Miniprotein binders against q56419. Designs and how they scored, part 149

Target 1, 326 residues: q56419
Amino acid sequence: MEGRTLEEVQEEVFKRHGVLVPKKELEDLAKALEEAGLLLTEKVEARLKEEEEKLKRERPMRLAGLSYPEGEREARAFLEAFRASYPGEGEEARVLLMPHLEPSRVPEVYGAALAALEKTPPPERIYLVGVAHRPLKEKAAALPVPFQTPFGPALPDLPALQALDALLPFELFNTPLAFREEHSLELPLFFLKGRFPEARVLPLLVARRSPELGEALKVVLRDFPGLLVLAVDLSHVGPRFGDTPLTRTLAEEARRRDLGFLERLAEGEPEAALAFLGANPTRIDGVEVVASLLPLLRERKGKVLAHRLDLEAPTLSAVGAGTLVL

## First folded at step 13 (miniprotein)

Design za44
Fold by ESMFold2-Fast, scan of step 13:
Structure za44 (fold): chain B 326 residues (1-326), chain A 107 residues (1-107)
Amino acid sequence: as target 1 above (326 residues)
Amino acid sequence: TEEERRFEELFIEAWDLLFLGYQSGNPEILRQAIELFKEALEIAKRTGDPEREAAVLASLALAYYELGDKEEARKYAREALRIAEEKGIEYVIEYARRLLERLERLG
């Protein structure tokens, strides 16, 4: 170690992989990467340049064969199994909040989202807003290319994306590489494309709160009506996320925090939902998305269809997931 | 060399899968990362590269830790520590000891 700090190692890991790792894992990752040497950096950069060039034409599947089946027939059966896992009735959605974590961990929550989509008239376009897990050059970004799915490509709504770009004080199409490995878009898109195969999409990532994005989207939605989807996970607790081991009390607190957040959104009170989370917004990954989209969420009443805090017993960790219709 | 290039490809892809599995919460992706790390480990052993061997053993320990397989994490962390102590790789020594301390706290 040539005088490198944990912060410098975190920056290097972030630059190479676009991931901010909790401090407790930084020592683990730092030693492995330092030992592997500079050669990894050069190879990673060469590969990222190749991926960036490919992303100018299309966004390929990354999670096919990993989180969902690659073949269309198998993918359809997989999607229908999720719908079958939710015994409740759906509600028509104007705005849908759904998770983006591994679907097999919370099948009833994705099933509830599918139930809502069954009750929703097919939209001409879907505004799919996820969470950036890689750094963005600006507060938000979009990638205006077809996104591959087992159900065929989800085509971009180019006129709506261009209208959005024109209203923003920053370049919307600013960080193509952030979309290379982005499960917060790819996993919800699998379900959305399976249900609405003809809908075009606006794939949007939020890294930091952008009130300008919410204001611009409000204008664009008036001219280009569509379904707004917030693809966000809820509480992240336990050692896997750089926190203390999960206890019954911490799990109960996380469930209360998740439900209190969702219930306030369902009352059309997104500012109250953010305030309810208090000064600990990093425990719910959707905070920056909700804070950016306030103008679209105010005074929209709805219903929480499902919630689960998924326990990862081997790591003493948990992730919250919910389906909310507004 | 060709084997050196293959090691790099496997190690980079395994780390990509480790981060992807960690972020999405998919243990199957973590298991695939482990398979690629094990393939990289065999190359490091076959080519007699103890520095790369220690690095991939440390990576396996972290992958198993993230998977929640504490026994396998301990096994690989101890092996990484053994090689790192033999070769005097101080930073791998520190990493392995800290991971073993965390595993002890978890039981």
Scores: ipSAE 0.130, ipTM 0.627, lowest interface PAE 6.1, mean pLDDT 84

Design za45
Fold by ESMFold2-Fast, scan of step 13:
Structure za45 (fold): chain B 326 residues (1-326), chain A 107 residues (1-107)
Amino acid sequence: as target 1 above (326 residues)
Amino acid sequence: TEEERRFEELFIEAWQLLFLGYQSGNPEILRQAIELFKEALEIAKRTGDPEREAAVLASLALAYYELGDKEEARKYAREALRIAEEKGIEYVIEYARRLLERLERLG
């Protein structure tokens, strides 16, 4: 709470610096700081409006040169290196669960996803469902514009997006700015576009569980068949995520929690997977995605191809990542 | 600085050994981690960096806890808590309190 007066500020400056600042000069400084704050707010608002207008035309790359190479040739070599990091063969996917954390941290897990995509017939469209890391006006959102990648723009499937929008009780295209910087879509999309350059995309974000989204998607997928991709990370443990520092026991618990969740999904029992997490609480950002997509995950059996708990030693923290085909 | 880089090198290597010690259950690997953390601690003290000092003290407490040395774990956890409370380093405060509570239950 605000409890400082000009007299108190004047007294503190005198105590620290041995100078008594005249009250008028202190008032002038306070006014200047307040005006600067207002001008900064107006400038930020103007910048956000400008970014929102740009997002009506396209979604530019934000992580090129940081998480993946900007050039197409280098990006191809990058994909091949990730595929090579996974020694196994893939399985055909109708539904793919893959991570969205920094790829270099879990190369074998992304390699397993690439292996699955190699065994999967090229889809006409990809339903890419990520996690909103910024607030949405509704439970879910989509952005119906081309998403730039090193392999060219990933084009939106406008007919399928419009069909989805028509079935929802809320406006699907409700928060464009949430897509400006969203790694849960950008990072998986890099790998998906590299493997399926001709596929159109439905870029979807989930902020809160939306059973109506899952029901609508089940209907849309009948008319517009495609690959469903859940781009979710698993356990988040340690101080970086507001949790206690990692110990050997906590790391083992996180691995068991991740694998228990994935294995129940692989059995076609997504409600059991969610119940398992409810009994063993930890931060898994995919919970709201799985809860929203229940109608698409029930009775669909598959296989866990890879799992890793990535240890960030300097912060005593870890993030789980996995690849699941259904 | 050179000392800042040396701190980072020691701290990262010590943590890699600590996790290897977790995986293998080998107390000699844990003791190697402890020695590297102690070198890092001396650097943090010399450079006057309370956040690094608190972090490495918390790491030593954890390493001794995993080694089964409850007395040393309590010593380092208490020192980490003292510095963290003075400087408002929230994650170390939370960690040190939880580790001390766990050590009390163990007896």
Scores: ipSAE 0.007, ipTM 0.261, lowest interface PAE 8.9, mean pLDDT 83

Design za46
Fold by ESMFold2-Fast, scan of step 13:
Structure za46 (fold): chain B 326 residues (1-326), chain A 107 residues (1-107)
Amino acid sequence: as target 1 above (326 residues)
Amino acid sequence: TEEERRFEELFIEAWLLLFLGYQSGNPEILRQAIELFKEALEIAKRTGDPEREAAVLASLALAYYELGDKEEARKYAREALRIAEEKGIEYVIEYARRLLERLERLG
């Protein structure tokens, strides 16, 4: 094999991708960084192997001290502050859609999720489905290890994970490294563990639509009942995501897009929700998750508890976030 | 070799944090990525490696751009371009020019 320096790999990536502002370019960069790992010397390969082996034992906190407090007492106060940010009452959820955007940017939306969790009987397990922000070897993946939180480790539901793995046409535990830096699981899990400290978790990532995942989950949920959580953000608009700078028109389109999507899900019509988004599925990160979980979402009626389009003034961009109970 | 390995570890970790901060929308994570890039920059300077130095400077420019700090982004992009032009590092020249062009359009 040819030997390459990190700089030679970087040159090839930058020559190909340039300034990596658009979402596709960021996805290409994530893929290129994984591919670069394949081209580096034995020393880097040994380091990646060591990190992968560590992830077979536990998943450490990455965002503690950054997105939420490290200490249990401070973390509890943080949770209660978010709950207080939502003036309404929740309602019982069998399925919960919540965001994975930085919580401090949309406190009312996370507060609505907490309100719903207050009305929900403690589940024995939580099926936590996030969005892969790094490449996966297969369309979906899981990591069957304890996930550390300020409230103690969220323990994996090993029997349910093994039942799921057995029903899938691919290896479920296929990309441990993708879980090292994954906020779409870590941020919702912080809130879920704070409310349901005894619940076991199935931490799942979806990279591409997998109808076989939805079919398998429908079977597993029958034998291993639990709360299904879709941890997805909504519209992504502006230069940060490859669009032109945010305008009032673009912001209003994003709000209508988000609400139309959520309203159709609340009516138990997930295919209609996907069709409503049209040919631009990359505008909403949750599309692949919803498309994968169709059998679990059909004919379930519910309620949109909160929605916000959060403005990033410095980048003239915005991200939509919502809470939906089904 | 030890410092070369440390540079690579810091550079890769900083890029992972840059991506995580960008995706999550948390500016504090972007600031942490910047801190790690600055540590990698010091290693490149101490080891007298202008190619690694130019690459880190270009990365800092992107991190500040994503943070919305256009002034710092321009500063680092221009410095990356200067070193890259002096040493003939084509990929950094192309990258820095493109980023500066983007910053010019945004004002």
Scores: ipSAE 0.012, ipTM 0.457, lowest interface PAE 8.0, mean pLDDT 82

Design za47
Fold by ESMFold2-Fast, scan of step 13:
Structure za47 (fold): chain B 326 residues (1-326), chain A 107 residues (1-107)
Amino acid sequence: as target 1 above (326 residues)
Amino acid sequence: TEEERRFEELFIEAFELLFLGYQSGNPEILRQAIELFKEALEIAKRTGDPEREAAVLASLALAYYELGDKEEARKYAREALRIAEEKGIEYVIEYARRLLERLERLG
């Protein structure tokens, strides 16, 4: 809606999607510092414009050396260690739900995803659907450029992206800067590129439910078959997310909601999964992605391979993560 | 001017890492943000810029709060508030008081 402030847009996104954007306290401080001329200067604006132009050519790594190793050999060993952290065998995936939370916190959950990919035939392309952590101009967006990884660049599937763009009622390539720092794509991509180095990628972000995205993707997938990956985290509970300190009861409720959500998806009942969550009181960030992709998830049965509610003891908070194959 | 440019580079990068660390759930990224804020703090102190000093102290308080280090968060929030009250830096006064109130409620 024209005339809305950025603050109003961010607050609305936070209310609808929980922790998709930083806490109000983070945004309030950032806004105050920008207004004081400490964060948003002509130099900063020029740098952002320069980076937006650079994003027309490639998306550089942001988390290399922070969440995963920069070097290819070290990155390979890192990936294999995550696979080894999961004692089970995988199952073939046509659709994979995996987390985008810091991998070192839930290594067995990423290991379960790797186990599933081990059983999955190499796809020609991966539809990687993450969650926007910055505001988008539209309900969803994509960036049609190579994404750098320690295993080499993940190349965009330009024909499939263009086919998708043509079917949508909005411009798909609408917010390049939202991809500059986006861990919901970068962290899963690290694992996916390591396992399927030859696969092209459609990097997609969802900010708000877009049923037209799911309908368009169903059409595109018929002509451009590939692996669909939903890169989403589950419950976010505790003071770090604006809630009360984590108690055993709250942790049990978060686990119950995470597993109930995943189990209903595994039964091929995504509408039942959404209905089960109701108002989403534990802030599962996958709801908008699932709501957007309903046509791709209905009547597709599968299995929950792993789930963990990871405790942040210092903050008395927790984040849920899971691996689901469909 | 060279020091002012260095302050801006450190402060902006630290704030970007603060957001990234919060969103991804990686405490090492938050610790990296803290180290860059501490470098920026030394420049603000050396150049005698109380507004920049108060801004960095408020940012350190938030970073420690996000790490769950309530004692360091209180320490930096109180320091930020003291300087801000002395110099009339209203946005820091409002922010630091709000953060201290939240820290009291949490325990």
Scores: ipSAE 0.563, ipTM 0.823, lowest interface PAE 2.0, mean pLDDT 88

Design za48
Fold by ESMFold2-Fast, scan of step 13:
Structure za48 (fold): chain B 326 residues (1-326), chain A 107 residues (1-107)
Amino acid sequence: as target 1 above (326 residues)
Amino acid sequence: TEEERRFEELFIEAYELLFLGYQSGNPEILRQAIELFKEALEIAKRTGDPEREAAVLASLALAYYELGDKEEARKYAREALRIAEEKGIEYVIEYARRLLERLERLG
């Protein structure tokens, strides 16, 4: 039969272990391990098939005991501590932009999101839009199963998901394995489920800009009203992300870039926000999500509640995070 | 064997945690990956498998690099290169030399 080329082998490794902000060192390691037969063994394939089968029933917690407590009481205390980290009051959100970065690095930013949720009437459903960290077969995907949390399972809104699927030119439920290890959904969901325990969810991933997703969501939201949450991080700068070592000047530029982007979104001008970033769209991982959701963001005014550029001194790198209500 | 199966389980889980820790920005996940790689390393040493040993050492070097621990990264990369050169494990030689060159440029 057909022999695999090195190029095809690399493609399969990327498909399994793709990263949002690719780094040459990670790509080189993946290639080396694959050439050693450690990543493309028959046992790895069998494991992935077993994991895909399990995802037809539920999405288990991956980050419990790592990024948040496993037990419900400890999880509630943890969530309340994050709220306490933000000294301000929130504002009602119809659209919420929040991060998916490790929460302990930017507790005040997650606290601001929690403050906004306190001012927001409990929604019947949450449209949770994250960023795919694994390749998707299509531009976007969803997984229509319960997502486990310490606060109980977040149940899928099956009628709304089916309505969305019917309006899209591609199959929405196209890449279950991409959801197995997806922190851009799991970390925001922890906070959202803790605050709105009765809300159903539409867990959505965007890999590439999909204007058709935004158009379809605009229609679905009319019939199935809910809270729209964009779970996106902002600037990624420094060697950890393939850039030069961070300097004070580059950090200031990243802060200005993040705030300029968020402020334009707050004015209801998402096209201006995208244009402001210029020719370097890879520096903010939320670009593809915002570009996909333009119809939902236009002419909605709001407020930036928090922003931080979290500095990693050992790696001379930084990640921006913010909370925006519209 | 049971040890070979245990090595594969540890190595795959550690590798997945390495990428998850990098993507989420959680250094504790990277430290968990490091601990699992260290367990895998002891199995590779005990079973006398230089290819698996070199692969684990290279993975440890990258995990420490992502943590910003340049000294530990250099230590593991040099050890990976030593074993790989002694045993002719070409893919590790290429990877380890490339990582060491990057560490040198960063200072």
Scores: ipSAE 0.319, ipTM 0.726, lowest interface PAE 4.8, mean pLDDT 86

Design za49
Fold by ESMFold2-Fast, scan of step 13:
Structure za49 (fold): chain B 326 residues (1-326), chain A 107 residues (1-107)
Amino acid sequence: as target 1 above (326 residues)
Amino acid sequence: TEEERRFEELFVEAWELLFLGYQSGNPEILRQAIELFKEALEIAKRTGDPEREAAVLASLALAYYELGDKEEARKYAREALRIAEEKGIEYVIEYARRLLERLERLG
């Protein structure tokens, strides 16, 4: 490594986990390996520069064959199976909150999102806001290239992205590499592209609360109307997230916090939703996204269509997921 | 050497998949990371590099821990500790001891 300090290594590992508390076991080992020169070397940096150049042209699929099928016919059948997992009717969405957790774990939650999309008139563009799982140079970022899907490329809305960039106090297109391995955009995009094949996309990542992003988006949405999608997960509890083993009491606390958060958003009270969570002790993923998008969420009433706290029995851990229409 | 470059490629990619599997909650991605770590382990053994071998074994222990496979996690952590103690690789000794203690608490 080129003179990196332990503090710099710690900051790098911390940023990779975003709002999730860095898991001590993962953090400690990654930090030690980076300092030993086994994870971050000059050769790795050279490879990252090459990958960054390729991302100027397109964003390839990373999770095809792992989280969803590669072929279009299989992908369509897969998507319809998720819709069938939710027995209810959707509601028209102007704002949709949906998860980015591995879809096979919460099929009825993704099914609820698909039901909402069925009731929603096809948008010309989708503002897809995910959570950064890699460090960003700024509080938020976008990547203005086609994102590959089994349904064809999701094309960027370049005029809307440029309008957004012009209104922000920082460069919007600031961290291309953060998009190479980003499931919080790729997994929701699979479902969105399957339902709205003609819609263009603004793929946005939030690392830390950015009120300036919400203010700028409010302006851009007036001139470039579209569907706003918040792709966020809810509580993260148990040893996998640095917590105690999952108990019935902890699981009920996580459900209570997830639902209390979502219901306050459904009442058009996003500040109340954030205040309800306080210090966010169950690590609700969407806090920084909601805090960034306050002007777009205030006084919009809606409905929670689905919620699940999905249990990982082997790790004694759980992740919350929900679908909310505003 | 060619094997040193192949080790680096496998080890870095395995760690990228470990982070991706951890964050997305997809255990199949964690299993793919494990396969790449196992391939890197064979290179470390063949090239007689005890630090790389101990580092991969510790990484395998973590990957199995993230899967909830406590027995495999203990097995790899114990082997990492054995080699690290024999060769004086302090950061692996510290890591493996802490992970084994945490695994005992989990049962």
Scores: ipSAE 0.562, ipTM 0.807, lowest interface PAE 2.0, mean pLDDT 88

Design za5
Fold by ESMFold2-Fast, scan of step 13:
Structure za5 (fold): chain B 326 residues (1-326), chain A 107 residues (1-107)
Amino acid sequence: as target 1 above (326 residues)
Amino acid sequence: TEEERRFEELFIEAWELLFLGYQSGNPYILRQAIELFKEALEIAKRTGDPEREAAVLASLALAYYELGDKEEARKYAREALRIAEEKGIEYVIEYARRLLERLERLG
């Protein structure tokens, strides 16, 4: 910002994005929300404390009835419809990269992930690594409780989680509330539980690069073999993400960045994938996950099964999504 | 659907032309943007998507405003505001109100 006034920012937004952002109305809204917040502070804090206590027992569904059906039969039909949206066959995965954005926006990408899971022998456990959308006390966190799904609860692999915790220089179970509302775990878990109903899960969130996590996971995976799933979205472009309105050229550049990143990962060169993004700037939320998991991705060759840049017309923005098997 | 993908392609292309027309001051480019927005509007109406419909109407209002066609700009801005208020689409409500306010200052 560096000395720019709110009025100067509003004019810049109008020039680049064609959207007017009135200062007074933003200030009035912020004041009203703050006053409502003050009035409800004690009740909100009591509710958060209750939720934190509940999260010691289980993690309830938050997106049922919104992103996927609540009932088991309807959920099964929904999952099969996604598989049907991908015309290809899958490849066996030891590592799976899949998206976590709203599934209905990229059905063929989730379908490709389902195809890969069909070719993969049922794992005893799934290491599900998502992206923290809320602050964590440490670089990464896990929640060692059953996660509810329409297919029944996804049970935590407590021995493997405890082994992981013991190897880390920080407390792994450090921010339970960050898991209360976390679509980067809930949405992939819906598909994973539907395909592997007996697999236990290690639900992990990465907020910042943690090489310690990757090194610890390398050790734990040796003793507790399982499927590693990176639940990450790719390019984020457009005004919703602080950028210029999406154009054909910007969309093509985003697709090129996404595919260049995925193709380098498919060659077993995750450092080259990260370097490629550094040379071709982007806002891929999976960067911190890949950077944390380098020891698990090196020299592991695979295949990109699907990629799509989802165009969000009302905001003139786009989010990339892909399915990669290693 | 295929129509929803077509909407997104038209809307993005129309916005690219809108900003090019705005920067260059070229009315022919602005009119091309308007035609693409109108095609996108028909898809939004046909598919029954009020958020996309309101967004396209607001975009048409801006395009006509840049053309200097204040009457058409007011018409589209008012329709965008009507739908946005009915459906609670806050970003369109704010945008349409500000554009209408600007149009009133200019006469």
Scores: ipSAE 0.006, ipTM 0.274, lowest interface PAE 9.9, mean pLDDT 83

Design za50
Fold by ESMFold2-Fast, scan of step 13:
Structure za50 (fold): chain B 326 residues (1-326), chain A 107 residues (1-107)
Amino acid sequence: as target 1 above (326 residues)
Amino acid sequence: TEEERRFEELFFEAWELLFLGYQSGNPEILRQAIELFKEALEIAKRTGDPEREAAVLASLALAYYELGDKEEARKYAREALRIAEEKGIEYVIEYARRLLERLERLG
């Protein structure tokens, strides 16, 4: 209960979930929620407590059968199809930037990432850095449990995670529930585990820029070498993201912004990449991740393998996706 | 092509009107968006672009739904889903299925 109008609720849903919800449907929903409010609240709280306890043991798949196949054989064929969608050759990656957008929408971008992984020697561990889509108690968090995939569980690198926790001014394992539904980790992990089945993982989420995370990771990577993966999407434009409806001119500007950002990262100039975004630094998903990881990105030269701006026509919005190797 | 450029002009203009009609609740603006989407649909059909055709059909379904014309909304959503499933256009499949489920629940 807040005194919010249905128009305000409708706009919030459109901005956060990228769907245009009719006013009549929101009216019906509001009435149902009023009638069931007390029972629903108590049941939700009990369910969240149960889910938090489960997350102390393992992180289950949420997108199997939706964004990728559940079975191992089907999952292998899926990876091969995505690799085939990219006509180019990959390059060895020490740092890989890849998307976490729904893979079927940008198959050639994920194909480029797979091409890079094909050229990369199997790492002992993967530092997988995604974007928190739910609030964290601290600027960043990790979950030190096995993450389920169709290729078997991705095991946590407990020694490396503990070393990282010891170097941070906050508790690293601070928000387990934020990992329950987190596609910025689950979708890239599917591809990474398929290519590197023996690699352990450090699943990390960034909510706000944390220079101390980047500094700590630079130290940990020296003692525990591995592949650094930034699982980030690029431009977020249109009403879904608090902007005006997408036009052809705004879409072209978004493409140029994405490519200018990636090209500066490829030159080993992450501060220049952030500065290139100008007065609107939050227009690119992952800006907080890049800003947190500056010490790991400086003076690393590489190549942009792929880029696409995915248009969400019914929502009048778009999301950019790219693959960069450093 | 010139036809592809014309399609984009019509489609983006219709997008803007659909959003304005949605925000204002003005049915006349929604009807204007529908007419522009219909013009864009004719171009998509002539140029043989199933992704553009499916996107326009899904947009027409949404515009009719916002207008309160549930029968036309179902018609366009079903056609969009048919083409999207045939061609593997995931964002249209997901959207069209959700809109059809919503229409079924409302009757």
Scores: ipSAE 0.000, ipTM 0.284, lowest interface PAE 12.5, mean pLDDT 82

Design za51
Fold by ESMFold2-Fast, scan of step 13:
Structure za51 (fold): chain B 326 residues (1-326), chain A 107 residues (1-107)
Amino acid sequence: as target 1 above (326 residues)
Amino acid sequence: TEEERRFEELFMEAWELLFLGYQSGNPEILRQAIELFKEALEIAKRTGDPEREAAVLASLALAYYELGDKEEARKYAREALRIAEEKGIEYVIEYARRLLERLERLG
């Protein structure tokens, strides 16, 4: 390292290799591999340049055949099976919070989101806000290209994206490679495109709190009305996330934190939701998204349709997922 | 060489799947990462590159750890450590020992 910080090393690895090192064990190995020269190759750099050029035209499916079926007919049956897993009726959403966790782990939660979409008038566009799992050059980013799905390409809303870009103090289209492998957009988009095949999309990633994004989106939504979707997971608990093994008590605490957060959002009190998590710490990736979108969430009441804390028994860990309509 | 390029392609794709599987919580993606690491391991063995072999074995140990398969994780970590100790590959020794200590603490 020549006196470089871990953050500088991680940024260099990201820029050169497009890999995220999220926790200490992964960080240590990635750093060791980089020091040995195993990650810093001419071949890797050439591939990343090639992938970046491809992303100027379209965003291909990454999770087809892995998290959802590649064929349209099979994908439709898959989506309907998720809807069937939720026994209730939905409610109309102007804002929808849904998960981006592997869908097969929380089928009733995705089913609740589908139920809400059934009660929602088809929007002209969907503002899909996910969480960056790769570092971004700015606090937030978007990719203004068609996103492939089994139901056909989800087309970008170019006028709305350009209006948003014009209002931001940073370049919105700043990190194309971060979108190459991003499940927080791809997994919700599968369900959204299946239900609203004609809606255009604004695919947005938040890495860090961006109040300027929320203010800009409030303006853009007035001129370009659409469905706002927050694709966020809730509590992350256990050794897989650097914590102690999950116990019944810790699982109950995570469930209470998730529901306390969601219920405060449902009351139209997003600042209270954030303050609640500050008093009851948890690893919710939705915190940065909610903090960015405050102007869009205030005084908007709604309902929690579903919540599940999904246990990963082999890892003694759990991830929370929920569906909230506002 | 052509084999060295194939190793790099497999190793890089396996690491991308490892992170994707870890982040999304999809164990099938982790299993695909494991299969690509195993292909990379065969190339490292055939080309007689102990540094790449040890790095792949350590990566397999991590993939199995993230999958929750502690026994396979321990097996690959021990093999990575054995080769790294024989060849003096310090960074793999430190990583494998640390992962084994973590596995011991978890039970």
Scores: ipSAE 0.519, ipTM 0.812, lowest interface PAE 2.4, mean pLDDT 87

